# VH-VL binders against p08169r482to628, part 22

Target 1, 147 residues: p08169r482to628
Amino acid sequence: LLCGVSDGKQRFDLSALARHSELEQNWEAVDGSQREAEKKHFFINICHRVLQTGQARGCPEDAAVCAVDKNGSKNLGRFISSPTREKGNIQLSYSDGDECGGGQKIITNITLMCKPGDLESAPVLTTSRADGCFYEFEWRTAAACVL
Below, E stands for the ipSAE of ESMFold2; O stands for the ipSAE of OpenDDE; V2 stands for 0.75 times the mean of E and O plus 0.25 times the DockQ between their complexes.

## First folded at step 11 (VH-VL; framework fv_namilumab)

Design g1 (at its last look DockQ between E and O 0.85; V2 from the best seeds 0.00; counts 0 for: pae E 3.0 > 2)
Fold by OpenDDE, look of step 11:
Structure g1 (fold): chain C 147 residues (1-147), chain A 120 residues (1-120), chain B 107 residues (1-107)
Amino acid sequence: as target 1 above (147 residues)
Amino acid sequence: QVQLVQSGAEVKKPGASVKVSCKAFGYTFTDYYLHWVRQAPGQGLEWVGWINPDSGGTYYAQKFKGRVTMTRDTSISTAYMELSRLRSDDTAVYYCAREPWYSYGFFDYWGQGTMVTVSS
Amino acid sequence: DIQMTQSPSSVSASVGDRVTIACRASQSIRSYLNWYQQRPGKAPQLLIYAASSLQSGVPSRFSGSGSGTDFTLTINSLQPEDFATYYCQQSYRIPYTFGGGTKLEIK
């Protein structure tokens, strides 16, 4: 699997977003639509499983996206597919998460959009399907800009 | 007032099982993780594992996997820790302790402890 | 596993003294370090959480500092009830681990 994507003459490298050292921190997003007691915290890593440290210490070992709430931790998807380019953006699809009913496994899509000079902003949750089987994040980051 | 009340002392033979209870008072039982920590006589503290009283999800220290089972009964705000195939080095005071979820992983309230003695 | 090392293992002091206890982690645990006090025959009690946050109800003479790998518990102006064993505990990674303890004895 590649931690980047090539589209013709354009090359994208997402390695700057990858957290592989335990000295680093996972990317975090929060679902603020719920009251404090019911808020979900999402931990995301790029091209790598989430670090099982800090508030993500209880996350599953193979999760590239993990959700943490009062009910526990869930695997929202694994890094088992390389990034692709779609409509000028970079698309990540993390699949094979925990079961969410009917034999279906949770999938998380992350759309990376170029934001020059910004490698610090975190992803934003845009979709959380009611059945708990699908999540979407948008992420504006310099890593999604052409090299 | 938050209080964790544990069951009484146990004396067991090697190879036997012990089940310790921890009843929670003064707070919503399902809003906090419940941990078990043990302390051998004259020794330090050793983490055994946790249970999420809401979901029933558990996480055990590797050392105890296969021998420990943590459960809860939400109807009576009680958590249980069962340790099987007991051996002499399992002799310890076992504590239940409360951890707020999404916290820095501290134990703000503890049970009074349950002494478990394993001897032939 | 993350090893937690406390020093000293024991210390003698007098009422009114200032005492510092050190706790070192084998790797960075950021601020995921908690301090507990355990009196003889009693369960541990939380003193400090998140390295430096004083637990409600704990006297202000207790304070915690540090981040990463090195942490310190400080007790200013020791009181008779402070003679106990103190433990640090990390919660940065599973399994949670404790220091070996520091027994604070009266001189």
Scores: ipSAE 0.903, ipTM 0.950, lowest interface PAE 0.4, mean pLDDT 96
Fold by ESMFold2, look of step 11:
Structure g1 (fold): chain C 147 residues (1-147), chain A 120 residues (1-120), chain B 107 residues (1-107)
Amino acid sequence: as target 1 above (147 residues)
Amino acid sequence: QVQLVQSGAEVKKPGASVKVSCKAFGYTFTDYYLHWVRQAPGQGLEWVGWINPDSGGTYYAQKFKGRVTMTRDTSISTAYMELSRLRSDDTAVYYCAREPWYSYGFFDYWGQGTMVTVSS
Amino acid sequence: DIQMTQSPSSVSASVGDRVTIACRASQSIRSYLNWYQQRPGKAPQLLIYAASSLQSGVPSRFSGSGSGTDFTLTINSLQPEDFATYYCQQSYRIPYTFGGGTKLEIK
């Protein structure tokens, strides 16, 4: 698997966003639309499984995105596909997460958009489907800019 | 008032199994992780594992895998730890302890402990 | 696994003394460090969580400090009821691990 994508003459590399070391932290997002006790916390890595530390310590070991709420952790998708170029942006699709009913497994898509000069931005949850089977994040970052 | 009440002391022979219970009072049983921690006589504390009482999901410390089973009955707010193939070095007080959701992983309430003695 | 090393293993002190207990982690645990007091014959009781936060009902003579790998529990003005064994515990990664304990004896 590659942590980048090539589109003819243009090349993109997301490796700067990958968290590999215990000295690093997962990227985080929250669903702030609910009361504090019902909030769902998301831990995200890029091209790598979530680091199982801190509040993510109970996350499944192979999750690339993990949701944590009051009753535990869920695998929201694994890094098993390379990033692709989609509509002028970069898409990373994490699939084969935990089962979410009806024989389906959770999928998470992250759309990364070029924002020159900003590697320290954060992903933002944009979709949380009511059946719990699909999540979308948007992420404006310099890592998504052409090399 | 939050309280964890454990079953009474047990004396077992090597090779046997023991099942310790922990009944929760004064809080919503399924909203907190429940952990098991043991302490050999005169020794320190050793983490055995946890159970999520809502889902039934468990995690066991590696040295206990294959010998420990943690279960619960949500209808009576009770957790159980069963340890099999007992050895004399399993002699210890076994505690259950509660961990608050999304915390710094501390145990805010403990059971009184259950002494398990393994002797031939 | 993260190893937790406590020192000293035991200490004798007089009522009114300041006592300091150290706890060191084998790798960074940030602030995921908790302290417990265990009186003889009793279950442990939480004193400090998140390295420095005092649990409700714990006297202010207890304080915790540190982050990363090096942590300290301090008891100012030791009282007779503080005779106990003290444990640190990390919760940064599973399995959770405890320090070996520090037995505090009143001279």
Scores: ipSAE 0.417, ipTM 0.815, lowest interface PAE 3.0, mean pLDDT 90
ESMFold2 (binder alone), look of step 11: mean pLDDT 94; pTM 0.951

Design g2 (at its last look DockQ between E and O 0.89; V2 from the best seeds 0.00; counts 0 for: pae E 3.4 > 2)
Fold by ESMFold2, look of step 11:
Structure g2 (fold): chain C 147 residues (1-147), chain A 120 residues (1-120), chain B 107 residues (1-107)
Amino acid sequence: as target 1 above (147 residues)
Amino acid sequence: QVQLVQSGAEVKKPGASVKVSCKAFGYTFTDYYLHWVRQAPGQGLEWVGWINPNSGGTYYAQKFKGRVTMTRDTSISTAYMELSRLRSDDTAVYYCAREPWYDYGFFDYWGQGTMVTVSS
Amino acid sequence: DIQMTQSPSSVSASVGDRVTIACRASQSIRSYLNWYQQRPGKAPQLLIYAASSLQSGVPSRFSGSGSGTDFTLTINSLQPEDFATYYCQQSYRIPYTFGGGTKLEIK
């Protein structure tokens, strides 16, 4: 698997966002649309499984996105396909997550958009489908800019 | 007032099984993980595993996988740890302990302990 | 697994003394380090969590410090009830692991 994509002479590399060692931290997003006591915390890695440390220590093995709340942790998708170029943006689709009903497994899409000069911003949850089977994040970052 | 009350001492023969209970009082049983920690006589503390009382999900330390089963009955706010194929070196005090979720993974309340003695 | 090493294994001290106990992790655990006191015949009790946060109801003579791999528990002005065994515990990764303990005895 590749942590980049080439599209018509343009090349992109997301490696700067990948967290590989326990000295680093997963990216994090919070679902602020819930009551305070019911909030979900999302731990996210790029092109790599979530680091199973700290508040993500109970996350399933091989999860690239993990949701944690008072009921435990869930695998929201695994890094099993390379990023793709989609209409000027980069999409990373994590699939084969935990069961979510109806014989389906959870899928998470991350849309990464070029934001020159900003490598510190974090992903933002934009979609949490009611059946619990699909999550979408948007991420404005310099890592999504052409090399 | 938070309290964890464990079942009484057990004496078992090698090869038998033991089931220790831990009843929770003074808090919402399903909102906290419950852990089991054991201590052999004169020895230190050893983590056995956890159960999420809400989902029933468990994690067992590798040393105990295949011999330990953690369960719960939410209707009576009680967790159980069953250890099978007992050996003499399983002789220990077994504690249940509560962990606040999404925090620093500390045990803020402990049961009084259950002595399990395995002897021929 | 993360190995936790406590030192010393035992210490002799007098009422009124100041004592420090060290705990070292085999890799960084950031601040995911907790301290427990165990009196003879009793269950452990939480003293300090997150390296330096004092649990409610614990006397202020107890304090913790450190981050990363090196941590200390300090007990100021020892009291008779402080003679016990002390354990550190990491919660940065599962399985949770404990230090070997430090027995604090009356000199």
Scores: ipSAE 0.365, ipTM 0.803, lowest interface PAE 3.4, mean pLDDT 90
Fold by OpenDDE, look of step 11:
Structure g2 (fold): chain C 147 residues (1-147), chain A 120 residues (1-120), chain B 107 residues (1-107)
Amino acid sequence: as target 1 above (147 residues)
Amino acid sequence: QVQLVQSGAEVKKPGASVKVSCKAFGYTFTDYYLHWVRQAPGQGLEWVGWINPNSGGTYYAQKFKGRVTMTRDTSISTAYMELSRLRSDDTAVYYCAREPWYDYGFFDYWGQGTMVTVSS
Amino acid sequence: DIQMTQSPSSVSASVGDRVTIACRASQSIRSYLNWYQQRPGKAPQLLIYAASSLQSGVPSRFSGSGSGTDFTLTINSLQPEDFATYYCQQSYRIPYTFGGGTKLEIK
């Protein structure tokens, strides 16, 4: 698996978003649509499993995206597919998360959009399907800009 | 007003099982994780594991996996810790302790402790 | 596992003294460090959480500092009821681990 994507003459490297060391922190997003007691926190890593530290300490070992709420932690997808380029953006698809019913496993899609000079912004939750089987994030980051 | 009340002292033989209860008062039982921590006589504190009272999900220290079972009864705001195949080095005071589900992982309230003695 | 080392293991002091207890983690735990006080025959009680946040109801003479690997609990102007055993605890990674404790005795 690659932590980047090539499209013709354009090359993209997402390694700057990958967290490897326990000295680093996972990327975090929060579903603010709920009251405090019902809020869900999402921890995301790129091309790597979520670090099981801090608020993500209870996250599953193989999760690249993890959700934490009052019910505990859940694997929302694993890094088992390389990034692709779609419609000018970079697409990550984390699959094989926890089962969410009917034999389905949770999938999380992350759309990375180029934002020059910004490697600090966190991903934003854009879709949380009612059945709990699908999540989407948008992420504006310099890592999604052509090298 | 928050209070955790544990069951009374236990005396067990090696190989037996013990089940300690922890009843929560003064707060919403399902809004907090409940941990178990033990302390051998004259020794320090040792983390055993936690249960999420809302989901029933558990996480056990590796040392106790296969011997410990944590459960809860939400209808009576009570958590249970069962430890099987007891041995002498399981002799300790066992505490239940409350942890906010999303915070820095501290135990803000503790039970009074349950002394479990394992002896032949 | 993350090892927590407290120092000293015991300390003698007098009422009114300033006492500092150290806690060191085997690796960085950021600010995921809590301090507890345990009086003889009693359950531990939370003093400090998140390295430096004073738990509600705890006297202001208690304070915590540090981040990463090195942390300190300070008791300013020791009171008679402060003679107890103190423990640090990390919650950065599972399993949660405690320091060996520091017994604060009256001189």
Scores: ipSAE 0.903, ipTM 0.949, lowest interface PAE 0.4, mean pLDDT 96
ESMFold2 (binder alone), look of step 11: mean pLDDT 93; pTM 0.951

Design g3 (at its last look DockQ between E and O 0.87; V2 from the best seeds 0.83)
Fold by ESMFold2, look of step 11:
Formats: C-alpha cells, structure tokens, sequence
Structure g3 (fold): chain C 147 residues (1-147), chain A 120 residues (1-120), chain B 107 residues (1-107)
C-alpha cells in the first residue's frame, strides 16, 4: 500500500503524518462533549496502525483509528486502502473496523486539505453517525499540499 | 468513603480453581477499570489484568492467558477473578484495584487483599 | 514487556534523613510512571502518579521527578511511618509492570 496519490500531473505524499516510534504520538481528537463520562477520545495514525501506548494502550492491534470511552477501546477502521484524490482534496478511508450491528463494520473517512506551512494541526471530527458505524474527520495540513 | 472489600482467604490444592470477589463502595463503579494484582509472600507486585465494568471487556497478562477469567456484576458493584489449574507458585495475596477509565494508569484505591494458598 | 528496575533494593535510614529511590524503564514511557508505598501487612497506597503529581492526602515531603526512562522518588524528611517498601509502576503499555521494590528500614 502507498501513502500517497497522483492525479496524473501532481503528486501527494502523506508520509510526514505517519507515526512509527516511541518518540512519536498518535494524532488525537475528541468528540466535543464537555462531560468527562460522555467524552470519546480518538487516536489516529496515517497509513499505519495506531501506537498502542499511553492513552491508546488498550487499542486493538490493527486499528488505524481507535476510539476510547468509558466502555473501552474500539477499532474504527484499518489501513487497507491507499489514499485517493477527491474534489481537490485527499481522502483516506479506513475500513473493516469493529462490528457495529446488522453485520456492518465501522468505517472512518479522513479528508485532508492543503494548508501550506502547517504540519502541526490536528484532525477534527465532523461526523459521528448515530448508529456508530461511520466517522468522518477533516484535516488541514501541509502534508496534503502538492509535492 | 471509597472502599474495595474482598472475599476471605482460600486454601487450595494444586489443580483446583479459586474465585475471589471485590465489592466496591462509595463511587460510580462504571467510571473505573477494575484490576487484579498479586504478590507472592515476600515478593513484589505482578499485574494480572483488568476488566471494564461497563462492557465486561477484559485484558489479561500473557502469563495468565487461558487460566484467568474476570467478570463483574454491575447490579451489586462487584468484580470477580477466577484462576484455574492452580500451582504452588500461584500462592499469593491477590488485590483488586481501581483505575479511572481515562488516566495515567494509576491505582488510587486497593482492596485489602485475599490470601490464596496452594499446597499439597 | 517494559521492565522496571528499582535501586537500591533496600536502604537503611534514620528519622529526618532524605532518601532518594531510582526507577528505570527499559524503554521510554514518557510520564506514565506511578509510585506506591506498602507498609507490612497492608495493601499498597498510591503516592505519586504521572511521574510527579502528588496524590491527594500524601504528605508534601514526598516528591517525584523524571520523564522518559529515569525516575526518582524523594522523601525529604523521613518520619516513622515512612518505613515501608516502595514500588514504581509503568502504565505506558500493556501489560502494566512494577519495579522490584525498595525496602526502607530503620537504621
């Protein structure tokens, strides 16, 4: 699997966002709830499984996105497809997560948008479907800019 | 106010099983993981595993995989640890301890301990 | 698994002394390091969490420091009730692991 995409004229590479070692940390997001008991914490890696350390220590081995709440840790999708170019942005779709009812498995989409000069921004949760089967993040980052 | 009260001491023969209980008082049982930690006489502390009281989900140290089962009954705020196929080197005090579900992984309250003696 | 090494394994000291106990992790654990005190015949009690945060109700003579792999528990003025065994514990990665303990006894 590739951690990049080409549209025939332009090339893109998301590898700068990947986290691999003990000196690095997963990317993080929260669901916006202010009540601690209702908070859901998201640990995100790019083109790689989440690091099973720190607050993500209980995350499933192959999750590329992991949710942690008072019920435990869930696999929100695995890195099994390369990123694609969509409407001027880059989309990374993580699939084959944990079961979420009706024979469905959780899917997470991340839309990455070019923001020159900024590699330290974080993904933002934009969709959390009520059935728990689909999550969507947006991410403005220099990593999404043309090479 | 916060209190974890464990079942009494047990004496077992090799090959038997033991089930230790841990009843919680004075806090919201489902806001905390329940862990089990053991200590052989005169020795240090060894982590056995955890249970999430909301989901019933468990995580066991590899050494205990296949021999330990952790369960809970949320209606009485009680966690259980069952250890099977006991050996003499399972002789230890078994503690339950709580950890906030989102924390730096510390045990802020412990049960009084349950001595399990395995001898032939 | 992350191995936790404590030193010294025992120390003999007098009331009023300052004592320092070291704990080293076999890999970086950032600040996921906790300290416990265990008096004879009793359950462990939390002293310090997250390397340096003092647990509620713990006397201020206890302090913790360090990050990464090297951590220290310091007792600035020993009291009679401080003669006990001390354990460090990491929670950075499953399984949680403890140091071998440091027994602090009366000289």
Amino acid sequence: as target 1 above (147 residues)
Amino acid sequence: QVQLVQSGAEVKKPGASVKVSCKAFGYTFTDYYLHWVRQAPGQGLEWVGWINPNSGGTYYAQKFQGRVTMTRDTSISTAYMELSRLRSDDTAVYYCAREPWYSYGFFDYWGQGTMVTVSS
Amino acid sequence: DIQMTQSPSSVSASVGDRVTIACRASQRIRSYLNWYQQRPGKAPQLLIYAASSLQSGVPSRFSGSGSGTDFTLTINSLQPEDFATYYCQQSYRIPYTFGGGTKLEIK
Scores: ipSAE 0.736, ipTM 0.896, lowest interface PAE 1.1, mean pLDDT 92
Fold by OpenDDE, look of step 11:
Structure g3 (fold): chain C 147 residues (1-147), chain A 120 residues (1-120), chain B 107 residues (1-107)
Amino acid sequence: as target 1 above (147 residues)
Amino acid sequence: QVQLVQSGAEVKKPGASVKVSCKAFGYTFTDYYLHWVRQAPGQGLEWVGWINPNSGGTYYAQKFQGRVTMTRDTSISTAYMELSRLRSDDTAVYYCAREPWYSYGFFDYWGQGTMVTVSS
Amino acid sequence: DIQMTQSPSSVSASVGDRVTIACRASQRIRSYLNWYQQRPGKAPQLLIYAASSLQSGVPSRFSGSGSGTDFTLTINSLQPEDFATYYCQQSYRIPYTFGGGTKLEIK
């Protein structure tokens, strides 16, 4: 698997978003649409599993995206597919998360959009499907800009 | 008046099982993780594991995996820790302790402890 | 696992003294460090959480500092009830681990 994408004309490297060291911190997003007791915290890593540290200490070992709420932690998807380029953006699809019913496993899509000079902004949750089987994040980051 | 009240002292033979209870008072039982920590006589503290009373999800220290079972009864705000295949080095005071979810992982309230003695 | 090392293992002091207890983690744990006090025959009691936050109801003479690997619990002007054993605990990674404890004895 590659932590980047190339369309033959342009090359993108997402490695700057990857957290490898246990001393680093995962990227974090919060679902602010819920009351405090029902809030979900999302931990995301790029091209790598979520670091099981800090507030993500209870996250599953193989999760690239992890959700933490009052019910515990869930695997929202694994890094088992390389990034692709779609409609000018970079698309990550994390699949094979925890089962969410009917034999279906949770999938998380992350759309990376180029934001020059910004490697600090966090991803934003844009979609949380009612059945709990699908999540989408939008992420504006310099890592999604052409090299 | 948050309070965790544990069951009484236990004396067991090696190979037996023990089940300790921890009843929560003064707060919403399902809003906090419930941990178990033990302390051998004259020794330090050792983390055993936690249970999420809301979901029933558990996480055990590797040392105790396969031998410990944590459960809860939300209807009576009570958590249980069962330790099987007991051996002498399991002799300890076992504590239940409350941790707020999504916190820095501290135990703000503790039970009074349950002494478990394993001896032949 | 993250090893927590406390120093000293024991310390003698007098009422009114200033006492510092050190806790070192085998790796950086940011601020995921808590301090507990345990009196003889009693359950531990939370003193400090998140390295430096004073638990509600705990006297202000207790304070915590540090980050990364090195942490310190400070007791200003010891009181008779402060003679106990103190433990640090990390919650940065599972399993949670405790320091070996520091027994504070009266001189």
Scores: ipSAE 0.908, ipTM 0.951, lowest interface PAE 0.4, mean pLDDT 95
ESMFold2 (binder alone), look of step 11: mean pLDDT 94; pTM 0.954

Design g4 (at its last look DockQ between E and O 0.94; V2 from the best seeds 0.83)
Fold by ESMFold2, look of step 11:
Structure g4 (fold): chain C 147 residues (1-147), chain A 120 residues (1-120), chain B 107 residues (1-107)
Amino acid sequence: as target 1 above (147 residues)
Amino acid sequence: QVQLVQSGAEVKKPGASVKVSCKAFGYTFTDYYLHWVRQAPGQGLEWVGWINPNSGGTYYAQKFKGRVTMTRDTSISTAYMELSRLRSDDTAVYYCAREPWYSWGFFDYWGQGTMVTVSS
Amino acid sequence: DIQMTQSPSSVSASVGDRVTIACRASQSIRSYLNWYQQRPGKAPQLLIYAASSLQSGVPSRFSGSGSGTDFTLTINSLQPEDFATYYCQQSYRIPYTFGGGTKLEIK
């Protein structure tokens, strides 16, 4: 699998966002729309599984996105497809996560948008479907800019 | 006040099974992972595994996989650890201990321990 | 698995002494290091979490320091109730692992 995309004349490479070693940390997001006891914590990697360390220590081995709440940890999707160019943005679609009812498996989409000069930003949760089967994040980052 | 109360001491023969209980008082049982840690006489501490009381999900240390089963009954705020095919080196005090579901991974309260003796 | 090595295995000391206990991890655990006190015949009790955070109700004579692989528990002025065995524990990766313990005895 490729951690970039080319649409003819433009090249994009997300590798700077990938976390590979135990000395690095996953990217994080919090669903703050719920009461404190109902909060979800999200651990995210790019083009790589989540590192099973620290607050993500209980995450499933092959998750590229992991949710942790009081019920434990869940696989929200695996890195099994390369990023694509979508409507001027870059999209990663992580699929084949944990079962979420009705025979469905969790899918997470991350939309990455160019923001020059800001590589240290974090993804923001924009959609958390009530059935628990679909999550969407937006991420404004220098890593999404044309090479 | 927060308290974890365990079942009484057990004496077992090799090859038998033992089931230890841990009843929680003074806190919301489902807000904390419940862990089991054992200590052989005169020895240090060894992690056995955890159960999430909300989901019933478990994780067992590799040494115990296939021999340990952790369960819970949320209606009485009680966790259980069953260890099968006992052998003499399973003789130990077995502790339950709680960990907040989102934490630095510490055990802030422990049960009093249950001595399990495996002999002859 | 992450191995935790404590030293020394045993210390003899007097009331009023300052004691330090070392704990080393086989790989970086950042600050995911907790300390427990175990008095004879009792369950362990949490002293320090996150390497340096003092648990509620623990006397200020106890302190923890370190990050990465090397950690220290310090007791600044020993009291009679401090004679016990001390354990470090990492929570950075599953399975959780403990150091071998340090027995603090009256000299």
Scores: ipSAE 0.682, ipTM 0.886, lowest interface PAE 1.5, mean pLDDT 92
Fold by OpenDDE, look of step 11:
Structure g4 (fold): chain C 147 residues (1-147), chain A 120 residues (1-120), chain B 107 residues (1-107)
Amino acid sequence: as target 1 above (147 residues)
Amino acid sequence: QVQLVQSGAEVKKPGASVKVSCKAFGYTFTDYYLHWVRQAPGQGLEWVGWINPNSGGTYYAQKFKGRVTMTRDTSISTAYMELSRLRSDDTAVYYCAREPWYSWGFFDYWGQGTMVTVSS
Amino acid sequence: DIQMTQSPSSVSASVGDRVTIACRASQSIRSYLNWYQQRPGKAPQLLIYAASSLQSGVPSRFSGSGSGTDFTLTINSLQPEDFATYYCQQSYRIPYTFGGGTKLEIK
């Protein structure tokens, strides 16, 4: 698996978003649409499993995206597919998360959009399907800009 | 007003099992994790594991996996810790303690402790 | 596992003294460090969480500092009820681990 994508003319490297060391922190997003007691915290890593540290300490070992709420932690997807380029953006698809019913496993899609000079912004939750089987994040980051 | 009340002292033989209860008062039981921490006589504190009272999900220290079972009864706001195949080095005061479900991982309230003595 | 080392293991002091207790983690735990006080025959009680946040109801003479690997609990102007054993605890990684404790005795 690659932590980047190329389309023959342009090359993208997402390694700057990958957290490897326990000295680093996972990327975090919060579902602000819920009341405090019902809020979910999402921890995301790129091309790597979520670090099981801090508020993500209870996250599953193999999760690249983890959700933490009052019910505990869930694996929302694993890094088992390389990034692709779609419609000018970079697409990450984390699959094989926890089962969410009917034999389905949770999938999380992350759309990376180029934001020059910004490696600090966190991903934003844009979709949380009612059945709990699908999540989408948008992430504006300099890592999604051409090298 | 928050209070965790544990069951009374236990005396067990090696190889037996013990089940300690922890009843929560004065707060929403399902909004906090309940941890179990033990302390051998004259020794320090040792984390055993936690249970999420809302989901029933548990997380045990590796040392106790296979021997410890944590459960809860939400209808009576009570958590249980069962430790099986007891041995002498399991002799300790066992505490339940609560942690907010999303926090820095602190225990803001503790039970009074339950002394478990394992002896032949 | 993350090892927590407290120093000293015991300390003698007098009422009114300033006392500092150190806690060191075997690796960085950022600010995921809590301090507890345990009086004889009693359960531990939370003093400080997140390295430096004073728990509600705890006297202001208690304070915590540090981040990463080195942390300190300070008791400014020791009171008679402060003679107890103190423990640090990390919650950065599972399993949670405690320091060996520091027994604060009256001189």
Scores: ipSAE 0.911, ipTM 0.952, lowest interface PAE 0.4, mean pLDDT 96
ESMFold2 (binder alone), look of step 11: mean pLDDT 94; pTM 0.953

